# Ledger of designs, part 32: VH-VL binders against q9v1v9

Target 1, 196 residues: q9v1v9
Amino acid sequence: MSFVVIITGIPGVGKSTITRLALQRTKAKFKLINFGDLMFEEAVKAGLVNHRDEMRKLPLEIQRDLQMKVAKKISEMARQQPILLDTHATIKTPHGYLLGLPYEVIKTLNPNFIVIIEATPSEILGRRLRDLKRDRDVETEEQIQRHQDLNRAAAIAYAMHSNALIKIIENHEDKGLEEAVNELVEILDLAVKEYA
Below, E stands for the ipSAE of ESMFold2; O stands for the ipSAE of OpenDDE; V2 stands for 0.75 times the mean of E and O plus 0.25 times the DockQ between their complexes.

## First folded at step 14 (VH-VL; framework fv_amivantamab_arm2)

Design S2 (at its last look DockQ between E and O 0.95; V2 from the best seeds 0.83)
Fold by ESMFold2, look of step 14:
Structure S2 (fold): chain C 196 residues (1-196), chain A 119 residues (1-119), chain B 107 residues (1-107)
Amino acid sequence: as target 1 above (196 residues)
Amino acid sequence: QVQLVQSGAEVKKPGASVKVSCETSGYTFTTYLISWVRQAPGHGLEWMGWITPFSGRTNYAQKLQGRVTMTTDTSTSTAYMELRSLRSDDTAVYYCARDRLYYYGMDVWGQGTLVTVSS
Amino acid sequence: DIQMTQSPSSVSASVGDRVTITCRASQGISSWLNWFQHKPGKAPKLLIYDASSLQSGVPSRFSGSGSGTDFTLTISSLQPEDFATYYCQQADTFPWTFGQGTRLEIK
């Protein structure tokens, strides 16, 4: 009796707008949780960090332990209401991309859906360029597509260890926003039957 | 294979300080925390605090703040705990432990160091 | 601080007996509970982590159960090497706190 939807997407796909609109329209009363925010909150409570930029400097083993703490907290919350979990599917390191959620964490979360918000590389690049005011350090279109490909691969790995279905929702600039929001609402509305 | 080896027993007078060492081997020292735990005669285990070798941050039990200092030397993979202004109720066996935090806990412990505080 | 209360404070038992030790937390700690074995002159030894997960190298006669506030350590068939003091420890919130201990004695 839990309903957990993981939502992910690289910066520039419009995930925040889609999420906000879908939550306003869905029949289900979801709790929106950012996985990284809870990770940071736990690390601060433990005294491991003072500032968010210190989080990536923690040993991976410590980060994985904090992920487990957060995953169990989310799993317990999910018994009471449906959860929309915002997280990164992959994490960039100097030597490549790391899966954002280890096996034990995914098993604990046991998501029903992994929703990936995507857009074309040119659309994403365009949005990033409009949003940068002091800094124009933006990935190329090829790098953007590679990131989206890796996120799809990560979602497959997560689904292998859970009950999750994978849904890709494409957010195209020309009136595609409403279609993307409606697709997400359809998924979120499935939670109504799980919480009487 | 993972081992924590502590320094030997100490006898101290009230008001003195003691510094216990904990030399680690068999794992990458900077990966996990080191917790210190003590047991006074006739009492249970009491957590004293931890240090992160990877960042040097510490978290001390409130009762001991101001009297305890924990440090590490990454070149020797060694943790240290110093307790100052000793009093008779500080007589205890002091343990270091590798602390893997919430999920896996304190999984490997040192052999213990008896500190006796007496006049 | 989260207070941990163990029961009983001591047990006298024979080899082959089934022994049950309980631990109660002063507030909910989910599954964040560890069990330790401590013999005189030796280091404490982690037996169970996450309420019910058996630490590597620990015999299967040891088992843990519980969640929330009530937890149990069970030794299904007591062996001579099991005579020790047993501690529960919560790992939900710093500071780490231990139960007062349960002394298991040879009869």
Scores: ipSAE 0.771, ipTM 0.911, lowest interface PAE 0.9, mean pLDDT 91
Fold by OpenDDE, look of step 14:
Structure S2 (fold): chain C 196 residues (1-196), chain A 119 residues (1-119), chain B 107 residues (1-107)
Amino acid sequence: as target 1 above (196 residues)
Amino acid sequence: QVQLVQSGAEVKKPGASVKVSCETSGYTFTTYLISWVRQAPGHGLEWMGWITPFSGRTNYAQKLQGRVTMTTDTSTSTAYMELRSLRSDDTAVYYCARDRLYYYGMDVWGQGTLVTVSS
Amino acid sequence: DIQMTQSPSSVSASVGDRVTITCRASQGISSWLNWFQHKPGKAPKLLIYDASSLQSGVPSRFSGSGSGTDFTLTISSLQPEDFATYYCQQADTFPWTFGQGTRLEIK
């Protein structure tokens, strides 16, 4: 059987670090996939885009088609090995927030777990300020919290259609990075039994 | 209702060019691709290429590279296919189709345009 | 390019018959396969997309199955309006390619 773990978190929450460290420690041989990256690759193959920034300019209908292609590809891969899928739970648009994974896509992926990495708005803001390399729009603590809340709501929606378990992992400065990593490793290690 | 209506039949001499139009209605023109497919007498369907009305990008079949040009007019929601240096083996019915690529495919087609190339 | 091979090239059947058409891809194409119905003088009609999904408005007597390289279109009970040429088309990689077609004739 396939074992798919979706991992999400807002920028600056420390998701990449936790993911990297957890993958190094887990007993299962996970393949890490960034959903957006894979979409971009497929779009390039199709000749639709040349640069990543063009992806968001594609019609939503085309994006959904690409999402489905990626989802099916991931599903096929998951038959052979466990998948850790890094994706956005929600996408901010000028007109509101869009669910990162539409119904047909989440059904295809059929994740076992949806993992959300969270931190306090102040912690996230602090981390963003320290990472000056990324030209990010400045968000208020309130906006950060709102985004996290919407991600939780999205996760619930995804779980409803997939029967995935939801795990919230807190990445606080006082709690420590190690605790967060250990929590993720615990989930990832469950895949060992699935592919044994 | 989604409709694609193509221009009428054409008769051309070898070496000439033909331009077929495909007027679309019933949907947002810039949200789908337009694919062109032809069928020669006694043969199957052959994909010619597609165009993205939203960005103007094209992808042509290698066999037709250099001879085919696809264009769109967003103001009229119309797609055009021009084929140059016509040969006898270009005699075919040409179709335009609304295309959503991998998953949904070419779901609505034009009625076809017969292009006859004869000396 | 991916080659699509249909079988049979032609089939004669009667109203009410079960008809099966097969399509084979030269390489794995997952489920990215479409089936079309084409009648003379008319536009081709999409019947099945994603190997097994029935297009809206298409009668339930049509069904598709398969994955990878081997695919099947089935008409459970042939109706008079079903006599036509059928094509499979791979939508995995460009260029799109079609099978040679299967002509379904009345017996």
Scores: ipSAE 0.810, ipTM 0.915, lowest interface PAE 0.7, mean pLDDT 95
ESMFold2 (binder alone), look of step 14: mean pLDDT 93; pTM 0.936

Design S3 (at its last look DockQ between E and O 0.82; V2 from the best seeds 0.75)
Fold by ESMFold2, look of step 14:
Structure S3 (fold): chain C 196 residues (1-196), chain A 119 residues (1-119), chain B 107 residues (1-107)
Amino acid sequence: as target 1 above (196 residues)
Amino acid sequence: QVQLVQSGAEVKKPGASVKVSCETSGYTFTTYLISWVRQAPGHGLEWMGWITPFSGRTNYAQKLQGRVTMTTDTSTSTAYMELRSLRSDDTAVYYCARDRLYYYGMDVWGQGTLVTVSS
Amino acid sequence: DIQMTQSPSSVSASVGDRVTITCRASQGIRSWLNWFQHKPGKAPKLLIYDASSLQSGVPSRFSGSGSGTDFTLTISSLQPEDFATYYCQQADSFPWTFGQGTRLEIK
């Protein structure tokens, strides 16, 4: 059996904090994987790159090969333990949005859940402006909402090629971080029965 | 049609060097790796290393480290393998291959270049 | 380095026979195994990639299976043109390594 949970959310929704707290509280022993980090690790092991900035310079065909190797590696690991896959459903570029997970990668991963962390555009903007380390373009509240809408659409597309359930977890100031964490823990705890 | 065409057979004395060329056509040279594989008489296939035409990076088999140099010339879509300090046990057919890495493997090979090392 | 061990070293068979060649890796390589056919005086030819995926232009009588450490190449109905040496090769990690080869001889 395998149990794979994809967790996504646009920058500023609080995904990292929710993920960390939920992993501390869940009864299941999840392995947390960042897809991009594993891509870089594989490229370094092969000797294809030394620095992460070189990843975008690789030919598209080489990047696609690495994505498939990473996806199959994750799928194999999922046979041994539940996987929480931290990644983006979409990636904003100056000319539009890229899907973060190609069809063949989603099919190989075969997730049980796609969890989307969301917050209001004003909350997201506020968090981004307070974070002095961000290099990304500053989006307006309207652009942030469009990005969240597109992220949901991408998650629906991924679910069409898997049996994944979609769960939206709202990280609003009114609901508090604790409620969002508990919602995620409830999903993660489902893995306990799959791995004796 | 993807094609890899290698330079002709060579006869060398021990201690000399050999440089084998591998001219590619039918695809964009900088898209994939070039691996080199050799086969000594009566033996199986032995991977020697690869080069990335898109960056010039190399990865050499440990047995050959220090004796092999792989290069490319993107203007002619040609890969080269140089083996130095030749010994009689370097007598082999040397192949280049387009290497599509983990998933698709070495899918197109050159015809091979016989290198004979004898005194 | 990952050692690849093929069995048998040679096989004699008749046209129409089913032939199976095995390959064992010294450590787990998941599905990252390729099969090659090599005829004297010719370049090696990729038959199977990713353990079981048939390369384009390869006859459907060839098939591959296995995962982890144990893999097989099967020729379901041997043809005269299948006389060759067959090599497995792992593509899990560098250096790429090959099995020692299996010679298939037509009776």
Scores: ipSAE 0.632, ipTM 0.853, lowest interface PAE 1.5, mean pLDDT 89
Fold by OpenDDE, look of step 14:
Structure S3 (fold): chain C 196 residues (1-196), chain A 119 residues (1-119), chain B 107 residues (1-107)
Amino acid sequence: as target 1 above (196 residues)
Amino acid sequence: QVQLVQSGAEVKKPGASVKVSCETSGYTFTTYLISWVRQAPGHGLEWMGWITPFSGRTNYAQKLQGRVTMTTDTSTSTAYMELRSLRSDDTAVYYCARDRLYYYGMDVWGQGTLVTVSS
Amino acid sequence: DIQMTQSPSSVSASVGDRVTITCRASQGIRSWLNWFQHKPGKAPKLLIYDASSLQSGVPSRFSGSGSGTDFTLTISSLQPEDFATYYCQQADSFPWTFGQGTRLEIK
């Protein structure tokens, strides 16, 4: 039996920090996987790309194939240990938003949980501004909220096909980072029983 | 309808080169790889390599390294396979195929091109 | 390279028969296995991808199963048009490699 937790959040929401801290505190021995990173590795092995920036230039059909390869690989790993999968619920494109996980991929991953990290648009914008090394397009608060809304919608869609539980964790300045981390740890600790 | 149409049969002398074309239609040429596979008389299928029309990258079978060159022309949606320094054991039917790599595979093939190498 | 071994090399059968072809990989290839049908003078035809997924347009009498190293192609009820050579192909790692083929001939 496998235990897979998908964690997602828009850039600047504080997902990486929460993930890192939660992994340090959880009783379960999770393997953290960044879906995009693993795709890149597979693409390099295939000789399709040399640099990460080439990934987005691959045809969607090829990307889908790589996604499936990665998904199956993750599924196999999940048989041995719990997996925390960091991925994008949606991907913003010039023509609209694309679901990060197609039907076949989400079915293969079959997550137990879909965790969404959220914050207010103003908080996210503030955090992005403080990140001096970021290379992202400037978004308005409205655009940020729209992206978060679509991530929720995506999570619901994914859950319909996997029966995953959806958990929204709020990472507010007022609420504090510790509380957000504790919420994630609570979910991750559920894996202890699964692999016992 | 997706189609891959290859050039006609070739007869070559040992040491010569052959270039087989594969004209594609019915889909976006730059969204799939093109794999080449050959079959010698009395033998099975042998993968030769693939090319990415969208980036021009190639992956050749080790056995053919140095003798094979795959190219594409995106303006005509045509793939080419050139095999040099031909020898008798290169006599085979050569196929091009639309390839989506790991999961979906080579789903549409050309009709094949017979290349005969004889003295 | 990954070696693919098919069994049997040839099989004689009659219309209506159940036919099973086996393919073994020299190492684990997960589900990255495809089955092809090849008739003389024709283009190879993809039948099964991902070990068990039926390619669009292929009759349901064809089925694939297996994972890891052992795979099977099954034709539940052989039809006249099914007499051909069948190949398994691993798509786990490059180079792609094929089994030696199984010739299915009329009994």
Scores: ipSAE 0.814, ipTM 0.916, lowest interface PAE 0.7, mean pLDDT 95
ESMFold2 (binder alone), look of step 14: mean pLDDT 92; pTM 0.925

Design S4 (at its last look DockQ between E and O 0.85; V2 from the best seeds 0.82)
Fold by ESMFold2, look of step 14:
Structure S4 (fold): chain C 196 residues (1-196), chain A 119 residues (1-119), chain B 107 residues (1-107)
Amino acid sequence: as target 1 above (196 residues)
Amino acid sequence: QVQLVQSGAEVKKPGASVKVSCETSGYTFTTYLISWVRQAPGHGLEWMGWITPFSGRTNYAQKLQGRVTMTTDTSTSTAYMELRSLRSDDTAVYYCARDRLYYYGLDVWGQGTLVTVSS
Amino acid sequence: DIQMTQSPSSVSASVGDRVTITCRASQGISSWLNWFQHKPGKAPKLLIYDASSLQSGVPSRFSGSGSGTDFTLTISSLQPEDFATYYCQQADSFPWTFGQGTRLEIK
């Protein structure tokens, strides 16, 4: 048996905090995996890179191959323990958005849930601006909304090729962090029945 | 359409060096790795190492460390393998192969280059 | 290094026969197993990748199966052009390693 939950959200939605708190509270013993970290580990083991910033310079075809290697490792881990998989649903490039999980990768992962953490564009912008001390470029609210819209579309595409249910968890200021955490815990607790 | 064409057979004395070329066509040279594999008479296939044309990184089999150098020339889409300090047990057919890494593997091979090391 | 052991070392068979070749890895390699056909004087030819996926242009009489440590190549009905040496190769981790080969000969 396996239970895999994909969790995603653009920077500024509060995903890390929600994830940390939900893992403390859930009845299930999840393994938290960052897809990109595992990709980097594999590339280093193979001798393809020495530094994380070299990963984006690899040919797309090599990146796709590494994704397959990582996806199979995650599937093997999932037979022993439920997996909470932190990854990007889409990736912004200069020429558009790239889907983060190709068809064969999503088929291999076969997630039970795709959880999208969202907030309003103004809330996201506000959270990002509180951290604006390094002169980094900041997206407009329209660009933020487009990215969230694309992530929803990507999740639908992934669900077409898996058993996944899609859950949007909104981290709004008036709703509060506690409710978002509880929604995630409800999903994670479903894994108890699968590994009892 | 994808082809790997290797340089011709070579006869060498012990202590010499040999450099085998592998000219590629029909795909973008910098997309995948190039692996080298050899087969000595009466033996199976032995992986020697690979080179990444896109970054110039190499990975050599432990027993060949210090004697082998792999290079590429992106302008001619050609990979090279040089083996130094040749010994009689280096007599083998040497193959280059396009290496698509874990999933698709060594999918297209060169025709092979016989290197004979005679005393 | 991951060691690959093939069985049998040779097979004598007739056109039309079904032939099975096995390959065992010294440790788990998931499905990262390839099969090659090699005729003297010719380049090795990839037949099967990812344990069971048929390479483009390879006849459907070839099939692969297995996962973990135990893998099988099957030729369902031998043809004259199938007499060759067959190698398994693990693609789980470097260095790439090959089985010692299985020589398939006409009876």
Scores: ipSAE 0.785, ipTM 0.915, lowest interface PAE 0.8, mean pLDDT 91
Fold by OpenDDE, look of step 14:
Structure S4 (fold): chain C 196 residues (1-196), chain A 119 residues (1-119), chain B 107 residues (1-107)
Amino acid sequence: as target 1 above (196 residues)
Amino acid sequence: QVQLVQSGAEVKKPGASVKVSCETSGYTFTTYLISWVRQAPGHGLEWMGWITPFSGRTNYAQKLQGRVTMTTDTSTSTAYMELRSLRSDDTAVYYCARDRLYYYGLDVWGQGTLVTVSS
Amino acid sequence: DIQMTQSPSSVSASVGDRVTITCRASQGISSWLNWFQHKPGKAPKLLIYDASSLQSGVPSRFSGSGSGTDFTLTISSLQPEDFATYYCQQADSFPWTFGQGTRLEIK
């Protein structure tokens, strides 16, 4: 039986750190996959792009095809080992927000859990400001909150089609990183029973 | 309705070149690839290559490298395939097709263009 | 290159018959396999994509199955308009490659 956990969060929320630490502590042998990275690899193999920045310039129809290819590949891998899938719940476009995972892709992935990492807009903004290495567009606290709200909505939509459980993990400065990691580990450890 | 309409039959001599056109309609031309496939008499289908109308990238079959050139005109939503240094074994029906790559496949095809190479 | 081998090369059948065509890949191609119908003087038509997904507008009597290296196209009840040549095509990796075709003739 396959065990797939989707993990998402907006930039600066601390998702990468939580993911890394949780993977080190969990009893299950998860394979971490970044959906975007895998798409890029497939696009390169196809000769469609040479650089990652070109991915977003591909027509949506082509992107969807690549997404499906990746989704099926992940589904196949999930038969052998539990998968932690790092992906964007929503994608901001000039014309609005797009769901990161279309219906066919979600059905193919059929996740057991959708994990959302969240923090307060002020905390996220503070973290982004401290990480000056990334050329990020400056977003307001309001914009940050809106993005988080849309991610929640997306998660609900995904869960409707997959019957996944939704888990929101708060990564606050006062709560601490350890608590957030422990919450994720608790979810990941459930995979032990599926592959035993 | 999505349609691909190809140019008419061609008769060429060995060593000559042929250029086949494929006019598309019913969809946004720059959102899908165009693949070319040929079928020689008594043989199966052979993929020749594809072109991306949105970026102008091409991928040709190794066998045809150096002899084939695929192009597109976005203003007319038309794809072109030129084959040079024609040989008798290039005699075939040539097809263009809308290509959605791995999952969705070659979902709409042109009617085909017969190219005959004879001395 | 991935080689695709179809069986049989030709088959004679009657209207109403169940017909099965097989396709074998020289290596694993997951579910990246398409089936086409081709009639003389007409454009090829996509019937099945992703090994088992029915293309829009294609009658339900057509079905595809298989994964990995072995695939099957099935026509549950042959109709007069189904007499044609059928091709499998792998869409796993470039170059795309086709089977040699199966000619379905009237018995």
Scores: ipSAE 0.832, ipTM 0.927, lowest interface PAE 0.6, mean pLDDT 95
ESMFold2 (binder alone), look of step 14: mean pLDDT 91; pTM 0.919

Design S5 (at its last look DockQ between E and O 0.72; V2 from the best seeds 0.75)
Fold by OpenDDE, look of step 14:
Structure S5 (fold): chain C 196 residues (1-196), chain A 119 residues (1-119), chain B 107 residues (1-107)
Amino acid sequence: as target 1 above (196 residues)
Amino acid sequence: QVQLVQSGAEVKKPGASVKVSCETSGYTFTTYLISWVRQAPGHGLEWMGWITPFSGRTNYAQKLQGRVTMTTDTSTSTAYMELRSLRSDDTAVYYCARDRLYYWGMDVWGQGTLVTVSS
Amino acid sequence: DIQMTQSPSSVSASVGDRVTITCRASQGISSWLNWFQHKPGKAPKLLIYDASSLQSGVPSRFSGSGSGTDFTLTISSLQPEDFATYYCQQADSFPWTFGQGTRLEIK
């Protein structure tokens, strides 16, 4: 039986760190997949784009088709090993927020868990400011909170269609990292029983 | 209703060129690819290539590389396929189709254009 | 290139019959397979996409199945308008390739 865990979080929340540490500690042999990266690879294979920045310029219909390609590929991989899927729950567009995973895609992925990494807006802002390497649009604390709220809503929508369990993991600066990692590990370790 | 309407039949001599048009309607032209497929008499369907109206990128079948050129006019929502250095074995019905790549496929086709290459 | 092989090349059947057409890919193509109906002098028509999904507006008597390398198109009860040539097409990788076609004729 396939075991798929979706993990999401807004930039600066510490998702990458938590993911990395959890994968090192879990007893299950998860394959980490970045959904966006895999989409880009498929787009390149198709000759649609040469650079990652061109992905967002593709028509939404084409993007959805690529998403389905990736989703099916992931689903096939999940038959052999547990998958930790890093993806965006929502995508900010000039006209509003778009769900990162459309209905057909989430049905195909059929995740067991949707994990959301969260932190306080102030913590996230602080982390973004310290990471000067990424040219990120400056967001207010209010905007950060709004984005997190929308991610929660998206997770609920995804769970509605997949019957996935939703787990919110808080990553706070002082004592939060170890606890956050442990919480994720607990979820990942459940995959051991599925592939035994 | 989504429609693709192609230009009329063509008769050409060997070595000549032909340009077939495909006028689209009923959808946003720049949101789908246009694929071209041909069928020679007594043969099956053969994919020729596609073009992305939104970016102008093309992907041609290797067999036709160097002889085929696909273009689009976004102002008129029309796709064009030019085939040069025509041969007798290029005699076929040529189709344009709206294409969404992997999942959705070529879901709407033109009526076809007969191109006859004869001495 | 991926080669697609259909079977049979031709089939004779009567109205009301169950008809099955098979398509085999030279390599695994997951579910990236489409079925088309083609009548002389008309545009090809998409029947099935993603191996088993029925295209909008297509009668429910048409169905597709299979994954990997072996695929099947089934017409549960043949109607007069179903006599045509049918093609499978792989949509896994470029170039797109078609089967040689199956001509469905009236018995």
Scores: ipSAE 0.821, ipTM 0.921, lowest interface PAE 0.6, mean pLDDT 95
Fold by ESMFold2, look of step 14:
Structure S5 (fold): chain C 196 residues (1-196), chain A 119 residues (1-119), chain B 107 residues (1-107)
Amino acid sequence: as target 1 above (196 residues)
Amino acid sequence: QVQLVQSGAEVKKPGASVKVSCETSGYTFTTYLISWVRQAPGHGLEWMGWITPFSGRTNYAQKLQGRVTMTTDTSTSTAYMELRSLRSDDTAVYYCARDRLYYWGMDVWGQGTLVTVSS
Amino acid sequence: DIQMTQSPSSVSASVGDRVTITCRASQGISSWLNWFQHKPGKAPKLLIYDASSLQSGVPSRFSGSGSGTDFTLTISSLQPEDFATYYCQQADSFPWTFGQGTRLEIK
């Protein structure tokens, strides 16, 4: 059997911290994989790109080929070890949002869970501003809420073509982190029986 | 209809160079790779390398590194393969093929170009 | 480099026979395997991609199977036009590599 958990969330929700802590605490030995990192690695191996910023310039057809390669690789790894897959549910473009994972990719991955880390738009905006990074593309609170709503809708579309359950985990500053980590650990611990 | 049309047969002496053209039509040239494959008499198929028309990047078989140059001209949708310092064992039929990665194969091929390298 | 080994190197068969050709990869290549038919004086022709998917315009008597390291091409009822050399080719990683070929000859 395989066990694949997709984890996603827009910048500012605290996903990396929650992920790190949950992996330290879970009973299962998960492998953490970033989908985009694997796509870049495969593109470099093939000689298609040298730098990450070139990935967006590849023809859509070539990007889809890379996505399928990565999906198959993850599916094969999942036979040996549970996978926590970090990826974007949607991708913002100048003309709207793209679903991050095409049908063929979701079917190949066949995730058990799609976990969405969320926080209030106010907290997300506040955290982005406190990073002192000059983020000239920062979303308004209304745009943040719409982005999170659209990620929920994308997760439903992905679940239609898989066995996945959808879990939303809220991460609030200073009092919500431990609860969010525990919720994720409970999901990850389900993998223990699959790889006994 | 997708079509790849190659330049005609060539006879060369050892030490010379050859440049084979592959004119494409019926598809968007920059959305596929172009692979080059050759077959020497009595031998199987040998992949030589590819070029990406969308970026100009190349990937050559190690055996041919330093002797082969692949280029494209996007304005004419044409790919080129030049092999230098020819030897008698370079006698082969040379094919171009449009290519995709992993899931897909080399689905449309040129008719082939016989290159003969003799004494 | 991934080495591809075909078996048999040649086969003699009659029209109407069922023919099976095998291909073994030196390491796992998932399903990334293509089959080509090659006749003298003509370009190679793609028959099967992704191990088992039939290329458009290829007769249904051709089929492919396998994953990982072991793959087969089957011709269910051999026709006169099927006498050719057949090559497998891995598309898992560069360099692309071909099997040595299997010559299918008339008895």
Scores: ipSAE 0.690, ipTM 0.874, lowest interface PAE 1.3, mean pLDDT 90
ESMFold2 (binder alone), look of step 14: mean pLDDT 92; pTM 0.933

